# Ledger of designs, part 27: VH-VL binders against Cytochrome b561 and DOMON domain-containing protein At2g04850

Target 1, 131 residues: Cytochrome b561 and DOMON domain-containing protein At2g04850, of Arabidopsis thaliana (Mouse-ear cress) (q9sj74r43to173)
Amino acid sequence: QQASIAWTYHPHNATLDLCFFGTFISPSGWVGWGINPDSPAQMTGSRVLIAFPDPNSGQLILLPYVLDSSVKLQKGPLLSRPLDLVRLSSSSASLYGGKMATIRNGASVQIYASVKLSSNNTKIHHVWNRG
Below, E stands for the ipSAE of ESMFold2; O stands for the ipSAE of OpenDDE; V2 stands for 0.75 times the mean of E and O plus 0.25 times the DockQ between their complexes.

## First folded at step 19 (VH-VL; framework fv_polzastobart)

Design x1 (at its last look DockQ between E and O 0.40; V2 from the best seeds 0.00; counts 0 for: pae E 4.2 > 2)
Fold by OpenDDE, look of step 21:
Structure x1 (fold): chain C 131 residues (1-131), chain A 124 residues (1-124), chain B 107 residues (1-107)
Amino acid sequence: as target 1 above (131 residues)
Amino acid sequence: QITLKESGPTLVKPTQTLTLTCTFSGFSLSTYGVGVSWIRQPPGKALEWLAEIDWDDDKYNNPSLKSRLTVTKDTSKNQVVLTMTNMDPVDTATYYCARYITYRWGSGSYFDYWGQGTLVTVSS
Amino acid sequence: DIQMTQSPSSLSTSVGDRVTITCRASQSISTYLAWYQQKPGKAPKLLIYGASNLQSGVASRFSGSGSGTDFTFTISSLQPEDVATYFCQQSYYTPLTFGQGTKLEIK
């Protein structure tokens, strides 16, 4: 899968600025990036930012989600919730091509985030996925 | 409407400690990405950042003045307090508190709302 | 500390003129730059953040550009109410630092 991440860490205040680069695989798909405080390389348990098209307008939206073990068993729609355990100061998403770009298979998306880390923490377990 | 206001003594003697209080409204220091900073400006001179306290109660001081500065907050009172020890005539300046928008990707941090400032004169 | 050097330190122009102020950082600060306007006896007012983003409520004649070390602040058509000192401010490194200011007057 084609994905990459760029970041700048500000040690003076333990702030991480990051940009995740992903690609949609369908017009109704999603691209997600987040941090898992419990385990690496698993979406379950993570706090994620998910980019997807607004079902009404088709415009790109980015919402935070807390994914716990119950998510896999959830029969209802996934509800957006503020991220916990992750001190997110800002987030946004954009498509290559700007606001006029449309979400389709192969559409490139950037997820931007600023995260405040613990002063003594220089490692994070980040995860990403798409569908 | 967001407002900030500095209060405290306007005259301090050399070697004394300055205590300034910033009282604000229209926002909360419980909000992610929000802080309050202290900035001073000597008459006719440039601005100097002094200290910041954010929503997470993390504190940051200008390294050049770190040993002299203490910043605290009372979220319930919407107040931030700056103390600066061993004041000297060179510390004479207008002291501002400002709402500090903490790091946002690509934008960094900036001060979007300011108090009117209070002139503090250090003189024997 | 990051040194922010503004140019010019002062200038006098006419109403309607295009005004350009530059700010140079001693090292790259990405786009972590803000511009402020300070009128005499008043607190600074945020005009631009993130190098090029216009703060809400600020007149469209104000703009900013640049990244890395070189930044530009522009007033497309100077108005009488624009008489002030303008400051750039970097937030990439601690301590946060300001430029020395550019005093703008009208002839």
Scores: ipSAE 0.410, ipTM 0.837, lowest interface PAE 1.6, mean pLDDT 92
Fold by ESMFold2, look of step 21:
Structure x1 (fold): chain C 131 residues (1-131), chain A 124 residues (1-124), chain B 107 residues (1-107)
Amino acid sequence: as target 1 above (131 residues)
Amino acid sequence: QITLKESGPTLVKPTQTLTLTCTFSGFSLSTYGVGVSWIRQPPGKALEWLAEIDWDDDKYNNPSLKSRLTVTKDTSKNQVVLTMTNMDPVDTATYYCARYITYRWGSGSYFDYWGQGTLVTVSS
Amino acid sequence: DIQMTQSPSSLSTSVGDRVTITCRASQSISTYLAWYQQKPGKAPKLLIYGASNLQSGVASRFSGSGSGTDFTFTISSLQPEDVATYFCQQSYYTPLTFGQGTKLEIK
């Protein structure tokens, strides 16, 4: 139920490291975190990373999306190339409980990302949600 | 094994342009968080950071030397080149190229490998 | 620009002694500080990064601490091979800047 974020910004080369902490509310649910360059209060238009279970294996999957009112949560080759998410360098997600952890109601997840920010952007706005 | 080596002229006349080449091996300038800087040390004095080029081809110059410095890279040749215009006797120094890496999570970027340096003397 | 001021400028002490060198930044740099060792005629060698992290392959007698503007470098028991100039470097903002150095000698 609780969500939090930790980050460090490195001004020398404009790099940002962050970790988002969230929880699932169902075994088939999702947890998302992202950045909205247009509006800080809205998920629509956001560039997000969404963690969810693989339908077949139950393994944690993390995929990038650009959200709009028409987008469905799905995997896609183009969306798995996050070239336009503010120069995303790396991302990963993990569950509390190590190799025995499973996605279930109350399961804790960490979403990690490292990005290089563009020049002249002195503010970033982040968003998150779950379902 | 990671190495860097500076090459170029060791004697330059005032007003001339200095061009130094850093040839490196054992790492790629395409790797996230990696860059190469030029740093000089006048005899008996502190180190002075001059210019830098990173993995995304972003360039940074010391503003005290502003328009005198140009830095470029050629990752296919494993080279970084510094050009410094209008040399003056006060520019006499040992010039180093050094690799930095960016440590994650608030640790910063630091120069873990250095070339041996090349002494450049500016004299009429 | 961020000025880095080291103290002392030079230090002469005995083998086995504890050595302490300080570095002060003109503004906060969080923990974005490194310590280097430079022996005569050689390129600098990275010892400490992120204010307190020991670089791989560096002897455990070297350590660092501090945050914000005040930083300390320590050699717990001075060895003959530690004769060198030591300096700090901030990596918070460009231009990256170095302290003026502390020349360490053995009596």
Scores: ipSAE 0.251, ipTM 0.710, lowest interface PAE 4.2, mean pLDDT 81
ESMFold2, look of step 19: ipSAE 0.149; ipTM 0.685
ESMFold2 (binder alone), look of step 19: mean pLDDT 90; pTM 0.933
OpenDDE, look of step 19: ipSAE 0.143; ipTM 0.768
ESMFold2 (binder alone), look of step 21: mean pLDDT 90; pTM 0.931

Design x2 (from v4 with heavy chain D31T Y103R R104W; at its last look DockQ between E and O 0.74; V2 from the best seeds 0.00; counts 0 for: pae E 8.2 > 2)
Fold by ESMFold2, look of step 19:
Structure x2 (fold): chain C 131 residues (1-131), chain A 122 residues (1-122), chain B 107 residues (1-107)
Amino acid sequence: as target 1 above (131 residues)
Amino acid sequence: QITLKESGPTLVKPTQTLTLTCTFSGFSLSTYGVGVSWIRQPPGKALEWLAEIDWDDDKYNNPSLKSRLTVTKDTSKNQVVLTMTNMDPVDTATYYCARYITRWSGSYFDYWGQGTLVTVSS
Amino acid sequence: DIQMTQSPSSLSTSVGDRVTITCRASQSISTYLAWYQQKPGKAPKLLIYGASNLQSGVASRFSGSGSGTDFTFTISSLQPEDVATYFCQQSYYTPLTFGQGTKLEIK
């Protein structure tokens, strides 16, 4: 199973538009995408968007996190920090297959995000994972 | 239908402060990728970009006029306000507000107000 | 600031002629370039965005090309209603800047 990303950067207003394409591996799983300004290719310390099913309704939800060892993914965030050098302007997630689509092994998800960058660093490491 | 309209005084005395209001409809300034700019055109001369405010309340001012310009928005009233201090006859121009929409290859002004001529004289 | 220079400053030609206007940026702006038409007493109208993309509702005789620093705007067959001033605008960095304009007239 493969993942991909499409993006456009707008230097005028320091805005990054992106769409991450991933797949779930279980009906109770998650798909996450984010950036790590401190360490390349590592999830810990990353500012991430995580798509997962609401345990009560099964509806796709998308929430922002700063990952560390104390955070468990469940209904609603338990511990979250705002993005410090990256401001999230908008985000959404959708499943291929419309309203009748369900989260299951192999289900395709798109995570859309628009972020404002305030860093002088033009090199941004991105990460993704699923469970 | 997307519209923008400039309002405010058409005659201003030197040293006074100009306040212009852009009232718009058909879009929300809280929608990502959307913003409003103020742009002026002196009679018979080129367009000059003045200031911009976007969906995240970020502001950008032309650095040649930065100390004179303030731009604010009121999303609930669909308004953007430009304040320009210490007006001088050289500031006589038609003032436009324009919406930009961010596209894959940048941000471009797809809707403009009709413009308002502001004359600075005693 | 990114300076935008247009050539020519004015142009007089005949209905049916091909019209070419160029715009040069003082530094690379990728394809972050638009072309506008402005008739006397009117607000500008967006014709081309992203250097080469035709805005919805704009006639297909208008086109644009280029990237980096050199850009070209073309009217393939001039019509009487095309009498206007045309100008380019970069959206790469603030301040956003416009070319000085090209006044197009029919002989």
Scores: ipSAE 0.012, ipTM 0.635, lowest interface PAE 8.2, mean pLDDT 80
Fold by OpenDDE, look of step 19:
Structure x2 (fold): chain C 131 residues (1-131), chain A 122 residues (1-122), chain B 107 residues (1-107)
Amino acid sequence: as target 1 above (131 residues)
Amino acid sequence: QITLKESGPTLVKPTQTLTLTCTFSGFSLSTYGVGVSWIRQPPGKALEWLAEIDWDDDKYNNPSLKSRLTVTKDTSKNQVVLTMTNMDPVDTATYYCARYITRWSGSYFDYWGQGTLVTVSS
Amino acid sequence: DIQMTQSPSSLSTSVGDRVTITCRASQSISTYLAWYQQKPGKAPKLLIYGASNLQSGVASRFSGSGSGTDFTFTISSLQPEDVATYFCQQSYYTPLTFGQGTKLEIK
C-alpha cells in the first residue's frame, strides 16, 4: 500500500497543513485519512475525511466522518457529520491528472487538510485506510 | 479591492481604555488562513505587534501587553475590535490593522490599513 | 521574544547601485521572514514573504534569501522611489517581532 503524507506546521497560529497521498483500489472504492484525538493509530474514535466517487456523477467527493465505537460494531451506512474535537479549518481532495482523471484501481488521490492544534500540542495521531 | 481602515478616538487620557475598530473589505475573516492583526508604531520607532484574531476565532496577544489587550471580531460586519486598557503616554503611536495570511509558503501581512495616530495625554 | 537585528541601521547609496540589507534572528525561524517597505507617513508595504518569495505586483529588482537565522534583502538596482525604511519581520514565534528598520537614502 503506497501512501504518504506531507505537512507544514505554522507555529505562530498553530496551524498544521497536511496533504495525504493515497491510492484507490477500485472504481467504487474509498480512501480515508484522519486524526484520532484520543488514541494513537486507532480507527475507533478517529475523525476522518473519506474520499469516494459520487454515486450519481462519479466525481470525487470528500466528506467528514466520526468513527466511534458504534461504527465498528455496526454494519450500517456511515453518516457524515462535522468533525468534533478536531479543529478542521479546511479540507479538499483531488485526483492526480486533474479533472480528466477517473477513479479506478491505482488512481492516486490527494487529501488536503488544515488543522488547528493546541499551543502545546506537538503530536498528532493520524490514521488512514482504503477499501 | 482589499482594504482595511482603523477607526476610533485619536486622543485618550491616561488610565483610560482605548477602543479601535478595524473595518475591512475584499476578504472574509471566515476564510482559512486569514487573520487580522493590530500593530503599532511610536513616532520614529520600530513596529510592535499587539494582537491577532484569525478565521478560527483564535486570539493571540503580545505577552508583554496581554493583560491589557482584548481582540474580538464580527465576521458579519467585517470588523475587528481592539481594546487596550490603562493607556499611558508611552502608548502614543500610530495603530495599524493588517491582514495576516497563512499559506504553505509562509505567513505575512499583505494588506495594511492607513493607520491611526493615537495620542495619550492629559 | 525573538530579536530581529538589521544591518545596517541606515545607508546612503546612488541610483543604480546594488543595495543589501541583512536581518539576523536570535533563534532559527526557518523561512518565516518577511520584508516590508515603509515610506514616511504610510503603512508598511509587503515586498518579500517566506524569506524569498516576491509579493505579487512588487518590482523584480527586490529579492530575498536566507533561512534559519540569517537573511538578506537585496535591491539589484536602486531607484529613486525606493527611498524608504525597510523592516524584516518574523512570524515563526509569538509574539511576532520586527527588526529595528533600515533607513535607505539616495546620495
Scores: ipSAE 0.180, ipTM 0.760, lowest interface PAE 2.3, mean pLDDT 91
ESMFold2 (binder alone), look of step 19: mean pLDDT 91; pTM 0.936

Design x3 (at its last look DockQ between E and O 0.05; V2 from the best seeds 0.00; counts 0 for: pae O 7.8 > 2, placed apart)
Fold by OpenDDE, look of step 19:
Structure x3 (fold): chain C 131 residues (1-131), chain A 124 residues (1-124), chain B 107 residues (1-107)
Amino acid sequence: as target 1 above (131 residues)
Amino acid sequence: QITLKESGPTLVKPTQTLTLTCTFSGFSLSRYGVGVSWIRQPPGKALEWLAEIDWDDDKYNNPSLKSRLTVTKDTSKNQVVLTMTNMDPVDTATYYCARYITYRYPSGSYFDYWGQGTLVTVSS
Amino acid sequence: DIQMTQSPSSLSTSVGDRVTITCRASQSISTYLAWYQQKPGKAPKLLIYGASNLQSGVASRFSGSGSGTDFTFTISSLQPEDVATYFCQQSYYTPLTFGQGTKLEIK
């Protein structure tokens, strides 16, 4: 899977700005990025931002989810639990080609997020996936 | 520092086309996450979103009026233009342009700066 | 379209009183809700975005809460300058839609 991430850490306020770059594999697919506060490199337990087409409008949306054993990762919509990401100050997603770009196999998406980290903590366990 | 101002005719005859221009300052429509929307409000009634154009030149129209609406931008002039065809007395309203901040979690999208509005009356 | 229903449509109360306005969405809109204040003859002014975020420069007596379909706008202590019509607005679905407004007056 082809993906990349760029970030900037701001020591003065312990804020991590990041941009995750991924690609869809289907028109009804999803692309997700998140942080697992408990276990590194595991989707289960992660607080994730998932980009997918809105079932009603078809437009790209980005929503936060808690992934646990009860969550089913599927093309869409995903079964998930909404999450209040206290540490997530902001997030957004966009398709290359603009908001009206069509989600399809190979469609590029970027997920932006700003995360508040604890002071002097430069370690973050992030995860990503797509479907 | 951020300002928007609507300009155009205040009186339009039925079936004619309305052209309104939004001139703004204090921000650029080339900036990611920024757009300009048109919203109207009939006298004493609720607000109605009409159209939006964003930094990426993507355009969104209210589906109920889509066939009648066209929105364009001139980034170099800091202007956004709305055209609305086949005007009817029911279209009489105060027309606003507003800066639109595109969606982000958890803030969503919102209009943080508005023009003063211009009353457009459609009458024969 | 998403219908935004405000309650009440009109309200008359006293200076210093707590004011509560409700906005209900016909479908879940997450936290994609903004509140605006519109004074007579003026453009709307953004007060709250993202359901609960106070816009910069707005008085702290204004607040918002809620998620999903039910949202609340509150003025902790009504001031004379708060006489206006208040609107909620959702941005989760296109087209963007507004509530019908709540006209707030002082007795």
Scores: ipSAE 0.015, ipTM 0.652, lowest interface PAE 7.8, mean pLDDT 89
Fold by ESMFold2, look of step 19:
Structure x3 (fold): chain C 131 residues (1-131), chain A 124 residues (1-124), chain B 107 residues (1-107)
Amino acid sequence: as target 1 above (131 residues)
Amino acid sequence: QITLKESGPTLVKPTQTLTLTCTFSGFSLSRYGVGVSWIRQPPGKALEWLAEIDWDDDKYNNPSLKSRLTVTKDTSKNQVVLTMTNMDPVDTATYYCARYITYRYPSGSYFDYWGQGTLVTVSS
Amino acid sequence: DIQMTQSPSSLSTSVGDRVTITCRASQSISTYLAWYQQKPGKAPKLLIYGASNLQSGVASRFSGSGSGTDFTFTISSLQPEDVATYFCQQSYYTPLTFGQGTKLEIK
C-alpha cells in the first residue's frame, strides 16, 4: 500500500512533529494514522486521527478516536470512545491538489500531527490503515 | 485581548533573591497547549531565555542558571512566578514574561504575546 | 548552547528597497526558528515562526526561509515603520537562544 511518514523530533520539549502521507481507495473511504502508547503495533487501543469525507458535503474532515473492538472503520458515521488528548498537541489534514481536490480512489492526503512524548516513556508505536 | 504584566521589585541588592510575578489575562494555563516563559534583556544586549512552564506543568530552565531559577504557576490566579537566587550586578536587565502556544505545527516556543517588561537593577 | 549568528550587524537602506538579513545556527535546528522585531524600549514582536510561517496580523512584506543552519529574513519593500532591531531565535535545543540582532535604519 502507498504510504509514508516524515518526522522531526524536537528535543527542547520532547515533541514529535510528523506528517503522514496516505491515499484513499474510494470516494467514501477513510485514511487513518495513530499511535498506541501501551502496546506494540496493535490497532486496538490506538489513538488515531481519521480523515474521511463529510457524508453531507464531501469535504475532508479529520477526527480523533480511540480504537477498540466496538469501533467500526467503515464508510459513513464513525463511533469511538473519547480520546486522551494530553499527548496530541495539534493536528490537521489536507488533500493534494488544493481547493479543487476531491476524495476519490488514489487521492493523496496529508495528516499533520504534533505529539508530546513522556519523559518516562520515549518509545512510541504507530499504526495506520485505510478502507 | 491577551495581556501579560510583570510585577516585583525594581531594585535588588547583590546576593538577594528576586521574585517576579507575571499576571496575565485573555488566556489560561489550564488550556491545552499554552505556556509562559521568562526572558531577560540586559541593557544593550541580546535576549536571554530563562525558564518556562506550560499547562502540563512541565518546567524548563536555562541550564546555565538552573540552580538559581524556580518557576511556578497558579492557574486559578492567572499567574506565573519566577524566583532567582543570589542576584549579581550582571543580572541587571529588563525581565519579560511571554506567552507561547506549546506544540504549534511546526512545534516550538515562539513568543506571540509579551509583557511590557520590568527593569530590575542589582546594585549595592 | 546553540550560537545564533546574524549578519549584517547593522544595515542602512532606502524606503522601498528589499532587505535581507541572515541567521546561522552553530548546528542544525531543522526549521525551528523565529524572527522578531524590537523597537527601542519595547518588547519584541513575533513576525515569523517555524522559519517561514507568517504570524497572524503581520504584514505580508515580511518573509522567512531556510532550514538546518542557514536562515534568511526578507522585507520585500522597506517601509518607514520597519526601523527596528531584528532578532532570530532558535526553538530546537534547550536553552532557547537569540541572535545578537541586526539594527535596520533608513538613510
Scores: ipSAE 0.079, ipTM 0.683, lowest interface PAE 6.4, mean pLDDT 80
ESMFold2 (binder alone), look of step 19: mean pLDDT 90; pTM 0.930

Design x4 (from v4 with heavy chain D31R, light chain S30Y T94Y; at its last look DockQ between E and O 0.05; V2 from the best seeds 0.00; counts 0 for: pae E 17.2 > 2, framework grips, placed apart)
Fold by OpenDDE, look of step 19:
Parts: structure tokens; C-alpha cells; sequence
Structure x4 (fold): chain C 131 residues (1-131), chain A 122 residues (1-122), chain B 107 residues (1-107)
């Protein structure tokens, strides 16, 4: 049930490598991690990577999203868009159990990301959630 | 049956803080999909959305004024309070509170207060 | 922010005429668009929500259409009591934003 994150910061190039560990709570669920550049501990305004099953193939996919207030209010569909993080250089997701693993309640997922941060910026507002 | 009414000072000096209270009846702010928004309108000008507080106590502010705005609610009293710091003559406007309702077709302001004119002047 | 641009800014027409007001969003807001009527000294009144849904109690001569970025508000037969300023408002993105308004008068 608990989530965790591991990271390595590279001062020489201001790059943050991280791995977020989460678990699904349903076969059609989602797990997300991201950064809020505007405010701490708020989902609104966050730039997130969300892992979820592809509706057609059922395979794990990872897409970037900018979360605004419309998400909570369910105003419209969540649209994937490029993250305006400082710089997202790479991202990926994998299930424990390999490529043949299926998403279910309790399924473990890893979200990998490499982000280039602004020089001398050592404070990052992380957010995560699942559904 | 649904009503909203703004109350507070109608005259504020520059740099002072404006505090407005919206008292409503006929609905509950604990209802899913319901919020109360503050909207202002300078004389003869367009409407500007300021802030919102919803049923789940989430707050949304206009980014252009975010640092100056604070919105809170007291569900038991059916009141929403807007605080706006460092007022300036340019903030002179009629201030409205309105019920913000969300459906599948979107969100809109279906009930409004009568508005209160706030003048910022020395 | 999403810019809502109304056209025209003002118009004067005759009783019984068909009135058309347009609203353009700077990017797609799907159908999350409302129309309001505001008379002098009064708060805005919701007329249309979800681009094309008539608010309860509103006269049937008012209608709305459109999706994406282009929207239209129509009064099929203008009545004297329709003299007012009309605003569009998008509710898809925060901050919520309004058009600049269209002032409607009768000749």
C-alpha cells in the first residue's frame, strides 16, 4: 500500500534520476507521480506521469499530463500533453513480474524519470496518487 | 429559494486588506460538485473570476492575483469569505459571489449575489 | 489563460430581429461554454450552459451552439426586455474566463 521513491541527484549536470514505486488498486486503475512547480503538496498544477492499462491491449502505458482543477471536477477527459517540467529527459514504467505481468489490485509498478533541474535548485515538490 | 449575498466594507484604503463574506441559503456547500466563486467587475468593464472554494475545501485562485487572495468556507454557517490583500484603486469593482455548479456538460454560475461595490480610495 | 473573444462588441437592432453573437476561445474548450445576460445594475443571469443547454426558466428564443473554439449565441426574435450586455464564459480551464461582452441595444 505504501509508496516509495528512490533518487540520485547529479550536481555536475543538475540531473535528477528517480524511481517511484507504487501499487495499483484495481485492474483499470492508475498510478501517477509528478512535480508541482507552483506549490507544494498539491495535485492541481502538477506535471505528472501516469501509468495505466491501455484500454485496447491492456498493456501498461505511461503518459504525461498537466493537472488542472478540471481533473477533480471531472469537467472533461484527461488529455495527455507534454510536460513543462524543467526538462524531462526520459521516462518509463514497468510492472513487477515482467512484460507478462497483468495490472490488478496489488500489482506493483515502477515509474522511472530523469529530470534536469535548474542550477542550484535542490527543492522539488513531488506529488503522487493512485486510483 | 437559492440566494447569495455579499457583505463587507464598501470603501477600502490603498494597501489595506479587503474582507468580503458571502452568505448563502437554499443549498449546501457540502454537496458534491458545488462550489462558491468570487467574481468582480470594474465599472463598465468585463467580468473577472477571482477565486473558488468547493465542497471538498479545495481552493482555486486566479493566478494573476493568487498571492493576494484567500478563500475559506464555513459550511455550518453557509458562508464563504474572501480576503484580498494590498488593495489598489485598480481593484475598484463590484464584487459578486456566485454558486458554481458542475455537471457533465460543464461548470457554470447559476445563482449570483446582487454584488457589492467596493471602492478603493485614499 | 484562455482568451474569450466576443463579436461584435456592440450592436443595435430592431425588435423582432434575429440576433447572433459569437464567442471564440483561444484553444479548444469542447462544449464547456456558458452564456450570461447582464442588465444594468444587476448581476449576470445564466442563459445557456454546456454550449447549447437552455437554463431552466429561460425563454426559448435564446439558444446556443458550437464546440471547440467557435460558439454562437442566438436570439431568434429580439424583445425589448433583451436589451443587455451578454457574456460568454469558459469553464474547461482554470482560471475561468469571460468574454469582453456584447452590448445589445434596440434602435
Amino acid sequence: as target 1 above (131 residues)
Amino acid sequence: QITLKESGPTLVKPTQTLTLTCTFSGFSLSRYGVGVSWIRQPPGKALEWLAEIDWDDDKYNNPSLKSRLTVTKDTSKNQVVLTMTNMDPVDTATYYCARYITYRSGSYFDYWGQGTLVTVSS
Amino acid sequence: DIQMTQSPSSLSTSVGDRVTITCRASQSIYTYLAWYQQKPGKAPKLLIYGASNLQSGVASRFSGSGSGTDFTFTISSLQPEDVATYFCQQSYYYPLTFGQGTKLEIK
Scores: ipSAE 0.006, ipTM 0.633, lowest interface PAE 10.5, mean pLDDT 89
Fold by ESMFold2, look of step 19:
Formats: C-alpha cells, structure tokens, sequence
Structure x4 (fold): chain C 131 residues (1-131), chain A 122 residues (1-122), chain B 107 residues (1-107)
C-alpha cells in the first residue's frame, strides 16, 4: 500500500507523536513528510523531513528542509510561525527490515516525529511526497 | 465574480437577538484555505473582527463578546449566518462579511460585502 | 489581544507627494500584517498582505515594509483617487485586530 500515518496526541504537554509510513520508488529516491504552516496544503513553504540514501554509502539519511524553489538544508528543530506553530521535539527514520534493509523500489520507511503544537492553532495539515 | 452580501434587519431593539446572513457566490467554503468572517465597524470607529468559520467547519469567536456570537454555514446555499444575542446600543455598527484566503504568510480578507448598518435603539 | 497602533491619525498632503503611514504591534507579529484602503461609504479593500506583498490589481505606487512590531505603508506619488482611510490588520493571533485608521486627504 502507498502511505499511511498513525498518531497519538498528548494533551498534557500539547505534543503530537506520529509515524509516517511510506515506500521508496527507486534506489536513489526519497520519501518526505512535513507540515505547511503557511496554508493552503502546498509543498512550497513546507517544513519537511526527507529520508534518502547517502550517494556513496547507501545509508538512510534524514534531514530537515524548508521547501522552496531551491530547497534549503536545515539543521536543528523544524520551526514554524506562531499562528500554527509546531516545534519538532524529535525525529528519526528507519527502514522496515532492520539492519538488513536497503533502499530500493518498494522498500518501506518509517519517519517518526514528535511535535509540540501551538496552543492557539492546533489544526495541522501534513504533506508527503516521494520521488 | 466573487461577491458577498449581508442581509438582515437594520433596526433592532435592545436585548433582541440579531441574525445576519451572508450570501456569497463565486467561491466555495469547501475549498481548503477559504473562510468567511464577520467584521463590524461602529460609526467613525475602527473595524472589529467578530467571528469566522472556515472550510472544515472550525469556528472562532472574538473572546471579548464571549458566548453572544454563533456562526454557522450552509455550503449548499453558499450562506454564513451570524447570530448575536442581547443587543445593546453600543453594538450599532456596519456589519460586513468578508472572505479570507490563506497565503504563505497568513490569512487575509480579499473580498468584502458592502456591509449593512444595524442600529440598536428603542 | 495584540493592539495595532497607527500614526498619524490623519494626514493632509498634495497630489504627487510621498505618503508614509506607520503601524506598530504590541508584540511581534513577524510579517503577518495587511493594509486596507476604505473609501467613505464603502467596504475596505485589501492592498498589501504579508507586510510587503502587493495584492493583484493594486497599483504599484502602494508598498509596504517592516517585520516584527514596526510596519510602514507608502504611497510613492499620491493620486486624487487615493483619498481614503487606511487600516493595518494583524493576522498573527486571534482575535484578529485592526489599527484605528489613518484618514488621508488632499490639500
């Protein structure tokens, strides 16, 4: 199946734990998940986590981006503006199949994120894509 | 092409309930990122945002008016209805409905109705 | 609530002059700010959104700048049809709030 998301909300600290499940479509491909604080739910302007293979080692890499026409690499927590502020508390990605898993067409990936929601705007629109 | 029009009574007595209808065309409240707000302007004074309802039926009210406000929508009729209870002479104002559209940097009111003056007096 | 304070409250100047109106927010609103024009007896019209983006169909003599708490609206060369009241509005946090307005007149 193509993609799915599972989530649990923790009201005591306004934290949303989620896991995005997706698949790669090529050995040099990528899978991304994120949020767009500047609605509508478009890819441009989204804060995303992108999983992809290191070109030399093939090891799974997870990096944060702010999507624009040139795509910026960003180290550190993913942040958005306060009206729909989400703060990334933690993130990781793993391939299904443990240490033996490799990135290839049909390889399954899980992207985990823990985000802290703004007390004023708790409606979250997520995006995902792959290539 | 995009239009909004306010309708309802222009004169109400103190303590009565005001019901205003915003009838719109040229857009749908089912489209992501679109909503309708009610905004009022007392004569010679600043605009005051009252309430809004968005594409997925979320509602937001100005907390200074507490529970006096109710906003609902009927997307099949392209209507948004504002109900405001316990009217008082200080509520005399021109009442607007306005569409907002969501941009990268927030949501802003790009189309407004002409407004309807509501006078509250005995 | 985020208070929006405009200055001046009124301004009288000549056709062709540069007009500057300021708006201050009581706390940072980043760039979540719009400017509206309202002519007598009419509804407001959106001119600038996101502090500096010109709305489609609006003349290029209108511009906006600023971020954080201090914002500026400029008419580079005043035209007779620009006689109106101008309002800023923050879109950062509910309730949405407007400045008190600046009435612009031509001498």
Amino acid sequence: as target 1 above (131 residues)
Amino acid sequence: QITLKESGPTLVKPTQTLTLTCTFSGFSLSRYGVGVSWIRQPPGKALEWLAEIDWDDDKYNNPSLKSRLTVTKDTSKNQVVLTMTNMDPVDTATYYCARYITYRSGSYFDYWGQGTLVTVSS
Amino acid sequence: DIQMTQSPSSLSTSVGDRVTITCRASQSIYTYLAWYQQKPGKAPKLLIYGASNLQSGVASRFSGSGSGTDFTFTISSLQPEDVATYFCQQSYYYPLTFGQGTKLEIK
Scores: ipSAE 0.000, ipTM 0.526, lowest interface PAE 17.2, mean pLDDT 77
ESMFold2 (binder alone), look of step 19: mean pLDDT 91; pTM 0.938

